VHH binders against q04fp6. Designs and how they scored, part 3

Target 1, 166 residues: q04fp6
Amino acid sequence: MKELRIGRVINTHGIAGELKIDFNTDFPEQRFAKNSELLIAGEKLVVQSSRPFKQFWLVKFSDHENINLVEKYKGEDIFINERKEPRLSEGEFLVSQIIGLKVIDEKGNSIGEIADSFHTGANDVWTIKKSNGKEILIPYIDQVVKKVDLQTSTVTIELLEGLDED
Key: E = the ipSAE of ESMFold2; O = the ipSAE of OpenDDE; V2 = 0.75 times the mean of E and O plus 0.25 times the DockQ between their complexes.

## First folded at step 1 (VHH)

Design k07 (framework vhh_8k46_1)
Fold by ESMFold2-Fast, scan of step 1:
Structure k07 (fold): chain B 166 residues (1-166), chain A 125 residues (1-125)
Amino acid sequence: as target 1 above (166 residues)
Amino acid sequence: AVQLQASGGGFVQPGGSLRLSCAASGRTFSSYAMGWFRQAPGKEREFVSAISGSGGSTYYADSVKGRFTISRDNSKNTVYLQMNSLRAEDTATYYCAASRLFGYVSTRAADFDYWGQGTQVTVSS
């Protein structure tokens, strides 16, 4: 996997484990989205939450709930593992083109159909309507949406634990 | 958040041209799909045109296809609407809007989160 630098930790923020990041990406909402995996000082960290703050981005990682656990990251660069093709190429779509697409997992199992799209906090969210009439909300992030294929009217996703509420 | 300011409206005769500009503030402008909407007195707001964050995909209402061109300059945080062959029915207040649908473009007003103040276009003989 190729490592791409997306920012630097310039300080901690408060006492609850938030890090203040000086980012060098035009898409901080995508890069610091919940469940994103980031590399700091050679350690893999999973984003629990993030938010904009002035010219910076505040990020809190899972299992890093207080300042004492994150002070060691001050001054460290932040990287992502960017695969050769981690995202959709030519993935610009009209919203009306994605509503009604069949959703499958990476094993080919049918999950449902795209029913809607909307914005929440940090991410675009897609609503998947299952065959039983229940809905799953998924964030449009690289970790979840793996491929959108308009020719076959199919979206391939990887469901992270907790997104499919059964 | 992004703040939008539309400008460039005015009075023009049928067959004339105008170029509207939408200036945006914010460091993530290229992550937003942008749209132009218009509203004439006593009518509902209608879609005019939309452009993806990269500028690679553009969409137009049937009433303006072939006459209007949407474009953007992400280095200047600006979206443009070039309006040619203007008709009396194009008279309206024009609004620019931003959508945080990453990688996707919408033609639905409800999908646009940020709206600027409008600029008035009047086409009359």
Scores: ipSAE 0.013, ipTM 0.433, lowest interface PAE 7.1, mean pLDDT 80

Design k08 (framework vhh_8k46_1)
Fold by ESMFold2-Fast, scan of step 1:
Structure k08 (fold): chain B 166 residues (1-166), chain A 125 residues (1-125)
Amino acid sequence: as target 1 above (166 residues)
Amino acid sequence: AVQLQASGGGFVQPGGSLRLSCAASGFTFSSYAMGWFRQAPGKEREFVSAISRSGGSTYYADSVKGRFTISRDNSKNTVYLQMNSLRAEDTATYYCAAGKYYLGWSRLSTDYDYWGQGTQVTVSS
């Protein structure tokens, strides 16, 4: 089974076993829902309760009722079993992670924003909505998509001749 | 302080297999995406494969897709490249590189902060 990283324990919160999570998932409500199974430091933990807190998520696990039982998890990354949540395919991003990303060319010029993603034959195809309202379709291949950077919400592409002619 | 040590290269017949390793030290490995690039004599450096910080996302150049597999072990600060069905055109010096991306990757060599010395792969009859 493949493990997908969804966050990191940055600290404990209070004394009743809550952990403060810096999450890197678009779906914290689903990932940290009650009865979800998470992996921390090689241990499988079942979520008892969770809630949003400022820019973080607070999570309490079953059978972890006080700070002394959870302090050992500080600084650890949190994973899920990707096979239970097959929304991220090998070599692919979650569609929700790429929709709305700003698209630039290799010279830094703005092209548009990612509007959609779909699969056709051999490769995924991404739809870019340009500022003029025109849409262009780009294949998710080496020659076109050069960089995906979710931290800066930016995709860098090289437009092949003819892709934006219509 | 920063070091990327690539190993596992060598001489192999067409159709053979090799596994490259890249051991990292001097930086927080789990915060960096890793890439493999290669360069043959008289040719430009080309992208081979990339893996995100967590290992949850991988990408391959079309020339190696289906034959090569990239993986990483963050507990050992090591990235691997399993190369199967090797061809003469895979002959090159292979470099591992580290770049800081959040759940992403890059095919652009200029986006990588740290580079190893490389390991030579020669595929010949």
Scores: ipSAE 0.011, ipTM 0.375, lowest interface PAE 9.4, mean pLDDT 80

Design k09 (framework vhh_8k46_1; at its last look DockQ between E and O 0.05; V2 from the best seeds 0.00; counts 0 for: pae E 12.8 > 2, placed apart)
Fold by ESMFold2, look of step 2:
Structure k09 (fold): chain B 166 residues (1-166), chain A 124 residues (1-124)
Amino acid sequence: as target 1 above (166 residues)
Amino acid sequence: AVQLQASGGGFVQPGGSLRLSCAASGFTFSDYAMGWFRQAPGKEREFVSAISGSGGSTYYADSVKGRFTISRDNSKNTVYLQMNSLRAEDTATYYCATRRGFYISLEPSRYDYWGQGTQVTVSS
């Protein structure tokens, strides 16, 4: 999972477990909101409370109720854990290049035109608007998308049984 | 959880400029396309601009092409909309949004997560 650095613990504050944070985000209120999950020193910590303090933020974590539990974090960077998403393949076409391309089967029969692209799970999906106004979804994988020809403005697909269901 | 926070709106004179920002958290920012949409009172939300996960693809509604520029900084998990040569017709609440996918979409219904919006008002 990707980690985004959002600050550094510069010191403890008081004896009740608050940490003074030198943050580098434009949105500290959202980043340090109650119930946010942050990573410090490889540990996942949940924010119990936070408040501004001069140019810093003071953050207290659940189950870390006194200074003895948090002194070890002094000097550590603070990261936010990001939701994992499968990466789309590099070298894919610009949307302006693929929206509106005519979609044909391997025999040259017209199927429709590309209307949209999005990701579900491990692959990209292209939406094809058929001549009857209905849409079908095809996965952008080599087994289905055989050729993208920008010179002729066409996409050739192998229409697998069941892919053109409503 | 996924959070999008739009900011940078305000009141400007016609011909003026604003830069909107949208800070994102709770997802792998570089893997999601981002979009800007706007909604004037009593009207449906309309597409303004979108950018792919890497920033390599951008797209603009005809009404803003040449005046607005979308960009993203994946190191700051932020997408921007630079709005130049603003007109009264640009007055709206501007929303940033993301979808599950690298490629952009022009349809609001394809965006799963939305910011709270920021007001842009262009008037003499």
Scores: ipSAE 0.000, ipTM 0.111, lowest interface PAE 12.8, mean pLDDT 76
Fold by ESMFold2-Fast, scan of step 1:
Structure k09 (fold): chain B 166 residues (1-166), chain A 124 residues (1-124)
Amino acid sequence: as target 1 above (166 residues)
Amino acid sequence: AVQLQASGGGFVQPGGSLRLSCAASGFTFSDYAMGWFRQAPGKEREFVSAISGSGGSTYYADSVKGRFTISRDNSKNTVYLQMNSLRAEDTATYYCATRRGFYISLEPSRYDYWGQGTQVTVSS
């Protein structure tokens, strides 16, 4: 894979970890979107938030929440891995990766299988189809979805009160 | 109502470039994954490229990898497809589509809303 230069860090911005980027990409909203992986000074950094600012783009990275953690990136070029497929951000999936995953509880009991995913309100929702044909909707949050294991095709969940309607 | 309007098609010679746009309205754009699909006469719709609601995840069909780039501008409710090094085999009507959810799907059947399409013809 080739690394494509998409910008340069020209300065920090404020004290909360934002970097001011002089970008050279036609797609700054995509390249600096939340959960995107960028390469700076040989480090892989995950975008927490970004926004346009004057002729520049402001980018804040996960776990880099103050100026002291990001000053070292001043003057560094920003790269992405061009042509990598699939390019999936952390916590995101292809629908095909999750449909049909076997759903178990923390004790290993079978609950059903994943039938769909959609977004509503604040969270993504995953639909579980039970063996009796009934469906339950679970929010994709840490309190409910404990582990997604694509190698074993399983999802481990903890059902909160009121989510299991059977 | 959900509306998707694709534009930017036209006639180009092999090796040329086009940029397609899909303007969306009627939904919270950033919560929806967007896909580009194409259909040649008499064939089923085939997957071209898709992008997650955040813009952080992308996928390309093998036939277009390295030549096409998908992007989105959530402030403008628009998804784009930059098509470079066009081939005669890329001739088709191009459709943008959306599904309610952040995650990318490669399957046309998983998309709920479709634009009317824009014709791309690559010939000498």
Scores: ipSAE 0.484, ipTM 0.822, lowest interface PAE 1.6, mean pLDDT 85
Fold by OpenDDE, look of step 2:
Structure k09 (fold): chain B 166 residues (1-166), chain A 124 residues (1-124)
Amino acid sequence: as target 1 above (166 residues)
Amino acid sequence: AVQLQASGGGFVQPGGSLRLSCAASGFTFSDYAMGWFRQAPGKEREFVSAISGSGGSTYYADSVKGRFTISRDNSKNTVYLQMNSLRAEDTATYYCATRRGFYISLEPSRYDYWGQGTQVTVSS
């Protein structure tokens, strides 16, 4: 089972056991939904309630309805079991799934690896760290990304003219 | 509370340079992407540049590529925008921003917190 880091406990909030969380997920509403299981400091906790709070999320856990019970979680990373992730549509990937994948061309030549991913108004953009250390950005579109194989940890791309220019 | 304080704007002649700074507080700075945006009078706010939390990934609008450089010092909780070879069309109010979530977005609507603008005027 692969654990996925989805955030970090920043601090407690109030006295009722709420934790203020920095989150690293595209689906905080789902990740912190009621009855969701999170791993904090090696403990499995079940979300009782959650709500957005400014830049963060406030999460309250079952059986932890007092600040004294949650103080120990300050600064701890929050993980989930990857198998319990929200269902993605075909062709959709979590950043955690694609980071580090080897990038090759259609001929099998090594290009680099996926270093980062971010959202635009139109398409996601992936950052490839090339073998020579240079970074290039590619749009996640069918024309460029031909195959994502999580089994072999490989992304096959076709670089469009101009994308490989330094 | 999330705070973003931008500075470094001013008047400069075409071809000149400015360096904007944005001091951040109220969140784990190194985990979050930071973005620079600008808005000229009568125009919509537009993306200028963004940098990932670690600084390992950067993105620039086509209009500023090769001229602007975004960087960050996580030890100082500050993001910078070095603007070289400034043009009249770069005149705008510049904003730094952060968002809920760790990763970069080029979409202004995905940014939740905005610093006060700093005016950049490029004129002869």
Scores: ipSAE 0.012, ipTM 0.296, lowest interface PAE 9.2, mean pLDDT 86
ESMFold2 (binder alone), look of step 2: mean pLDDT 82; pTM 0.817

Design k10 (framework vhh_8k46_1)
Fold by ESMFold2-Fast, scan of step 1:
Structure k10 (fold): chain B 166 residues (1-166), chain A 126 residues (1-126)
Amino acid sequence: as target 1 above (166 residues)
Amino acid sequence: AVQLQASGGGFVQPGGSLRLSCAASGFTFSSYAMGWFRQAPGKEREFVSAISGSGGSTYYADSVKGRFTISRDNSKNTVYLQMNSLRAEDTATYYCAAHPYWSGKLIYSEREYDYWGQGTQVTVSS
């Protein structure tokens, strides 16, 4: 199964559609954040707002604006769909996929190989081990990394002024 | 099922050391970057440190740089946080988390991490 139980509805709270949740997740702030999709009694509900309340969490769902619309959820377990595999967006890579890729410039000249990757506050940074044994750091931005081709194990880059060290 | 089991917390005096461990199961550990986050009472959760899937790259929050060291052993599916020169301000629940890639703008963002552990409490007090 793909559903992870994160809590149970123990009661309603007030009259404006808030549900009181006994949660069993270490990250209630993330699980009950605005726009999160939760499953209750097989129904998909979108969080409008949530807040901590004593040892519980209060959650209000979109289109459930009063107590009469949410009383039916009392006693129901709350689930989310668990992700089991790494999720990658277009242009994103696992570190293991990029280490060892051959690096060429736009003229086809060999520069070196990807040696490592790390994150800075603004951008991901990839390290290239050059033929002279030195490493250069390149930011993973469109101006520098032009193409990543996993089929040919090749990265094409354009070195901006100041990035190439000899 | 995916599990991240954090351990090694406890009570320690200022200037002391602790080593936290996070044992992972249920996913391909070496394909994930691993991070440590912490949350003190009444404060938001904050980034502490991260390590790439290969272990070749690390990043640290400025508040812990030079005092904490992150490492991993992919043969044991475990990530570690060695905490030295501990301060009262380091008192928090520490969480380990798995990030699907190192390439990304949001290594500091809790919401970009796919899997999280239950946490381990660290209390630094005289």
Scores: ipSAE 0.000, ipTM 0.163, lowest interface PAE 12.7, mean pLDDT 79

Design k11 (framework vhh_8k46_1)
Fold by ESMFold2-Fast, scan of step 1:
Structure k11 (fold): chain B 166 residues (1-166), chain A 125 residues (1-125)
Amino acid sequence: as target 1 above (166 residues)
Amino acid sequence: AVQLQASGGGFVQPGGSLRLSCAASGRTFSSYAMGWFRQAPGKEREFVSAISWSGGSTYYADSVKGRFTISRDNSKNTVYLQMNSLRAEDTATYYCAAGSPEYLKYLFESGYDYWGQGTQVTVSS
């Protein structure tokens, strides 16, 4: 079972057991939802409540209702179990869902496979690794990514002019 | 938490080679994307290279592409930067950094939460 890092505890907040989290997930509402199980310092903790706060997320864990019980978590990384995926809107995907998907064009010709994904601020960028080891970077936009089928592990794309690699 | 220790720097003549290592301690190294950044005296820190959590994707700054190679060994919790055909302009302190696979910003310092202390590379005759 893989563990994914979703943030770090940077401080306590107030006296009632809230921790201030610098999060590294696009899905903080889902990851810090009530009853979510998180891993901190080798300990499994269940979320009691959470809320956004400035550029951070505040999280309170069940049975940790006092600042003195949570000070020990300051500076610790927060992980989740990879097996439990959040619910996503149509067209949203986790990096773990798309890496390894086979990429084909609209005629069914093989292009390669998804090797990576990253945010550029405006759009997600997906990396396609060809069989020859060369890579193509594509923006995740409707003009390029036509279909994502997780059941068949296949992505259908249309390569736009100028995305060539000699 | 993850602690990072960069090593392998030193003095080398132009045209020479060095191999940098970044050893990670702590849990779940394989859950992190890894990057190398460098800072020359009097200049801002700049991106050098990055590798995804799986090792499936690598990224390079234009100034080092074709000369440097990034790789990782998740079984040894280590990232490597092989530097060939070194130039005086490569003189800098080199830092390794670890970032989240769920919110990947490989090219930006803000994508990395853990930073090593750095290792000095000096390319001079």
Scores: ipSAE 0.000, ipTM 0.217, lowest interface PAE 10.7, mean pLDDT 79

Design k12 (framework vhh_8k46_1)
Fold by ESMFold2-Fast, scan of step 1:
Structure k12 (fold): chain B 166 residues (1-166), chain A 125 residues (1-125)
Amino acid sequence: as target 1 above (166 residues)
Amino acid sequence: AVQLQASGGGFVQPGGSLRLSCAASGFTFSSYAMGWFRQAPGKEREFVSAITWSGGSTYYADSVKGRFTISRDNSKNTVYLQMNSLRAEDTATYYCAAKFGTRYTVLTADEYDYWGQGTQVTVSS
């Protein structure tokens, strides 16, 4: 079991059991998502809710409804068990992994960069911002997104008819 | 405490214009996408418009596309909805909402973390 440090409790926040966390992770939204298991002072805690707050993250744990139950965690480091992280399925990506990736076509021509991601009832949709400031919306389907290479920070796409709004 | 304060509603004749504002406090506004939703009497809440945290992308329901414009000012922690060419069908209570980042769709009410009180828009002759 390998523990990864993702932050430190710097203080409590308010009286309803929220902790203020100074985080050291590129994935705070995923690490502090509802139902995530965190380790503080050797205790396993389940996230009930969390939200960003200034340069920090506020986290409330299940069964820790007031300040008196969480004051003991002040100053403690927060760990996750790397083996307990939800595995992304093949072809799934965190938003933080894809925003800013360089987009090229199959000929190697630069199209732009990934600026946004959202999902619809049919497909996930990725927004590409071109160098001219215009945007293209592409569905995350095999016909359009050919390769996502996180090693080179590059996405290769094939534009279908009607997707280029230029 | 998180607060979203919507304002700018009122009574207007068909073809008129209104500008809604939503002032935000208690969270890092520049890290949140903002949405406008509306609910008419006897109808379900529906999506109207959304703008990403950076202001780089905007989204509109087909019923309002070309008539409404969403914008934001991150220095003022405020999102706006400019409503032109108003129709009787636009009569509703309008709500502003905030969601962190871009992880989930901006088109679905269930994905939003914080909700403001509504502002009433009535379009009638």
Scores: ipSAE 0.000, ipTM 0.136, lowest interface PAE 13.9, mean pLDDT 78

Design k13 (framework vhh_8k46_1)
Fold by ESMFold2-Fast, scan of step 1:
Structure k13 (fold): chain B 166 residues (1-166), chain A 124 residues (1-124)
Amino acid sequence: as target 1 above (166 residues)
Amino acid sequence: AVQLQASGGGFVQPGGSLRLSCAASGLTFSSYAMGWFRQAPGKEREFVSAISGSGGSTYYADSVKGRFTISRDNSKNTVYLQMNSLRAEDTATYYCAAQYKGLPFYSKTSYDYWGQGTQVTVSS
C-alpha cells in the first residue's frame, strides 16, 4: 500500500486538540471525514471531526482531545493509504491513481508511463513519459484513451495524428 | 526550513516583457521540479509553466505557449520565467512551487512547497 501526502500540520487551533492543516488534496471533505485513517509521523490516527477554516482544514483525532496531546504533530506531513481513495464517478480518476500507470497501444506495445494529469475545462490532459525519454500530452477522450485498468496498472491508448511522430 | 522567494513583478504595458525569478533555499534544488502558477483577483490559481529538476523537460499552458519561457540555474537554486508579448489578461499574482518527483506536474495539489508570490500588472 502506497502512502499519499495530503497535507501538512501548520499549527494547533485552540486547546481542544484541533490541528490546522494546509492541505494539498482535491478532496479535503472526503479525506478528513469522520472515521478516516491518516498517518502522521508514522502513527495511525482516526479522524473524530473536521471542518473548513479559512484557507485551511481543522482536524480533531479520536483520543487526542487537548492541545498537549497534539502539539508534537506541528510541522508534520499527513499521509493516507491510496486504497482508501474517495468514490469517483465512472471515468473520473485521482491524479494519485494514474501517476505511474504503464501506457500501451492497442497492439500491446509499450509507450511509456503516466507522469501527470490536469484539467483544461472540457477534458483532462495526461502527460506520458515515453520509453525513449520524450514526453507527450494526450487528452482524456474516448478517441485516445481506450481503457484504464487500475488492477493491472495499465492504460491502453490510440495515438491520434499529430500527438506523437516518433 | 524550505523557502521560495519570488521576485521580478511590476507594471508593464501590453506588448512588454518581464522576467520573474524564484530563489529556493532549504532543499536539494536539482531534485525538485519547479512550476509557475498565477492567480487573478476572484479567480482560481492556474498553471502557467513547469520545468523538470534537470531542466531537460518544460511544459506550458496553451495561453502562454510561444510567449513565455521557463528556465532554471541549479548552481544558483533559482527558476526563471521570461514573459514576452504581455497582455492585460496576464495580470495576476505569480507563484513559484516545488515538487519532489523529478518530472513536471500541472496539478497544484502535487506541489510540496509554495512561494509568497509576485504581482504582475499589465495595463493599457
Scores: ipSAE 0.000, ipTM 0.107, lowest interface PAE 17.3, mean pLDDT 77

Design k14 (framework vhh_8k46_1)
Fold by ESMFold2-Fast, scan of step 1:
Structure k14 (fold): chain B 166 residues (1-166), chain A 124 residues (1-124)
Amino acid sequence: as target 1 above (166 residues)
Amino acid sequence: AVQLQASGGGFVQPGGSLRLSCAASGRTFSNYAMGWFRQAPGKEREFVSAISWSGGSTYYADSVKGRFTISRDNSKNTVYLQMNSLRAEDTATYYCAADTYRVSFLGVYEYDYWGQGTQVTVSS
């Protein structure tokens, strides 16, 4: 699981513990909602309140009631922990969960690692990077992707005719 | 909310070229997978091309493979579709779409945000 960067603290705001955030998320209303858990400088903080302010977002954290408690966060990046995401349905994975997984064939031979993912209208396509820098594009379908094992960081695939491009 | 503006359509003769642009608002453009779709008169909307979140992977419909090239410029929050060797059958309204979900899904998936279409007409 990776921590996703959603913004940066550019300054304090006022004296009551508000931080001014330059955010890089398309969902600031959701990410900075009350009771959201955010990570700053390795510390877990819970949002007490937040509001839009010009091109920025103002955020106040629980138990951080004045400027002296929050000055130390100035200049720090803000992250969320993707392990807090809701449970996904069978066959659904966050992109952060699959990037970097080792790819093997059904005989246990190493093929490469997952480097990227994107959508088509019907299905996803995953990019596999081989050690020589070449790429294989595979469709995320049952005929090709046989098993995704997050505990062993391994994906097992069966290459269909024409997909093994060297 | 993210907004998409498609542009660059027009009239060309068969064999000509056009470059479509899709400008996206929002600070996290690099977090989106982007796609181009088209709808010809009397036809359903069909997939044309897609580009990954990083720009490192692209995918094309068989009908346009080798003729169209999708690219993105994250510094300009823009995705492009370079269309070469245009045919009468490429006549359609072209739409750009953004996928804001950070989920790889086994099954049917829809793009979250759609731009205004831009008309491409290939005729002599």
Scores: ipSAE 0.013, ipTM 0.386, lowest interface PAE 7.5, mean pLDDT 78

Design l01 (framework vhh_lunsekimig_d3)
Fold by ESMFold2-Fast, scan of step 1:
Structure l01 (fold): chain B 166 residues (1-166), chain A 122 residues (1-122)
Amino acid sequence: as target 1 above (166 residues)
Amino acid sequence: EVQLVESGGGVVQPGGSLRLSCAASGFTFSSYALYWYRQAAGIERELIASITSGGSTNYVDSVKGRFTISRDNSENTMYLQMNSLRAEDTGLYYCAARKIYWGSGSYTFDYWGQGTLVTVSS
């Protein structure tokens, strides 16, 4: 197991055991979720609760109910244990597996093929390259992506107004 | 061991240039999408630029035409060339690497660097 740094304790907050964290992760709500295991100063701590606070995240750990128990963590970096990349479940796929899949609409008409994928904020976006060389960007949401079939190398989508002007 | 190490930050005058580097080790660099994030005083951390494993790039509107992201898979390094710097570009710049997994819901596996400070004075 290797350790990945996700933030730093910059101060305590109040007297009930909350720590103020300057985080370096795009997903603080996931990383500091209840029951998450974090490493601070070589100690394993389990998150009891957490919440956003201005540009910071406030975290309270199980069995650390007052300021005296957490003051020692001021200035310490926060780590998680590195895990092997998540294994795909049946019906799941890597982005690399969808590149090159043929894209059709609900009527079976060919639209193009998946050329790329990227993430912005909380949204995943797929790039479709049409036969005319033009590209359209679609969000990966249930309203647009209806079915991904790796066996037939096909993705079925419903184009919303404004996504394809041809 | 997996790590991302940023370098190239510093103090520069408005209109100046800086090149940030992000050196990666311990993972298959070429298969990850790579990102530059910025944390500035008074605003939340934001995505500035991205480059996919295939080389496609994307930029936030405020830096389009001024910043250029690139990657060198043979050197396991990503770059951010910053030109025509403005006072509002001041901030802590973070390197990130990400794989996206799709299925019942999308989820990500990511690595983060420690950040490098860019200060545009005056």
Scores: ipSAE 0.006, ipTM 0.208, lowest interface PAE 9.8, mean pLDDT 78

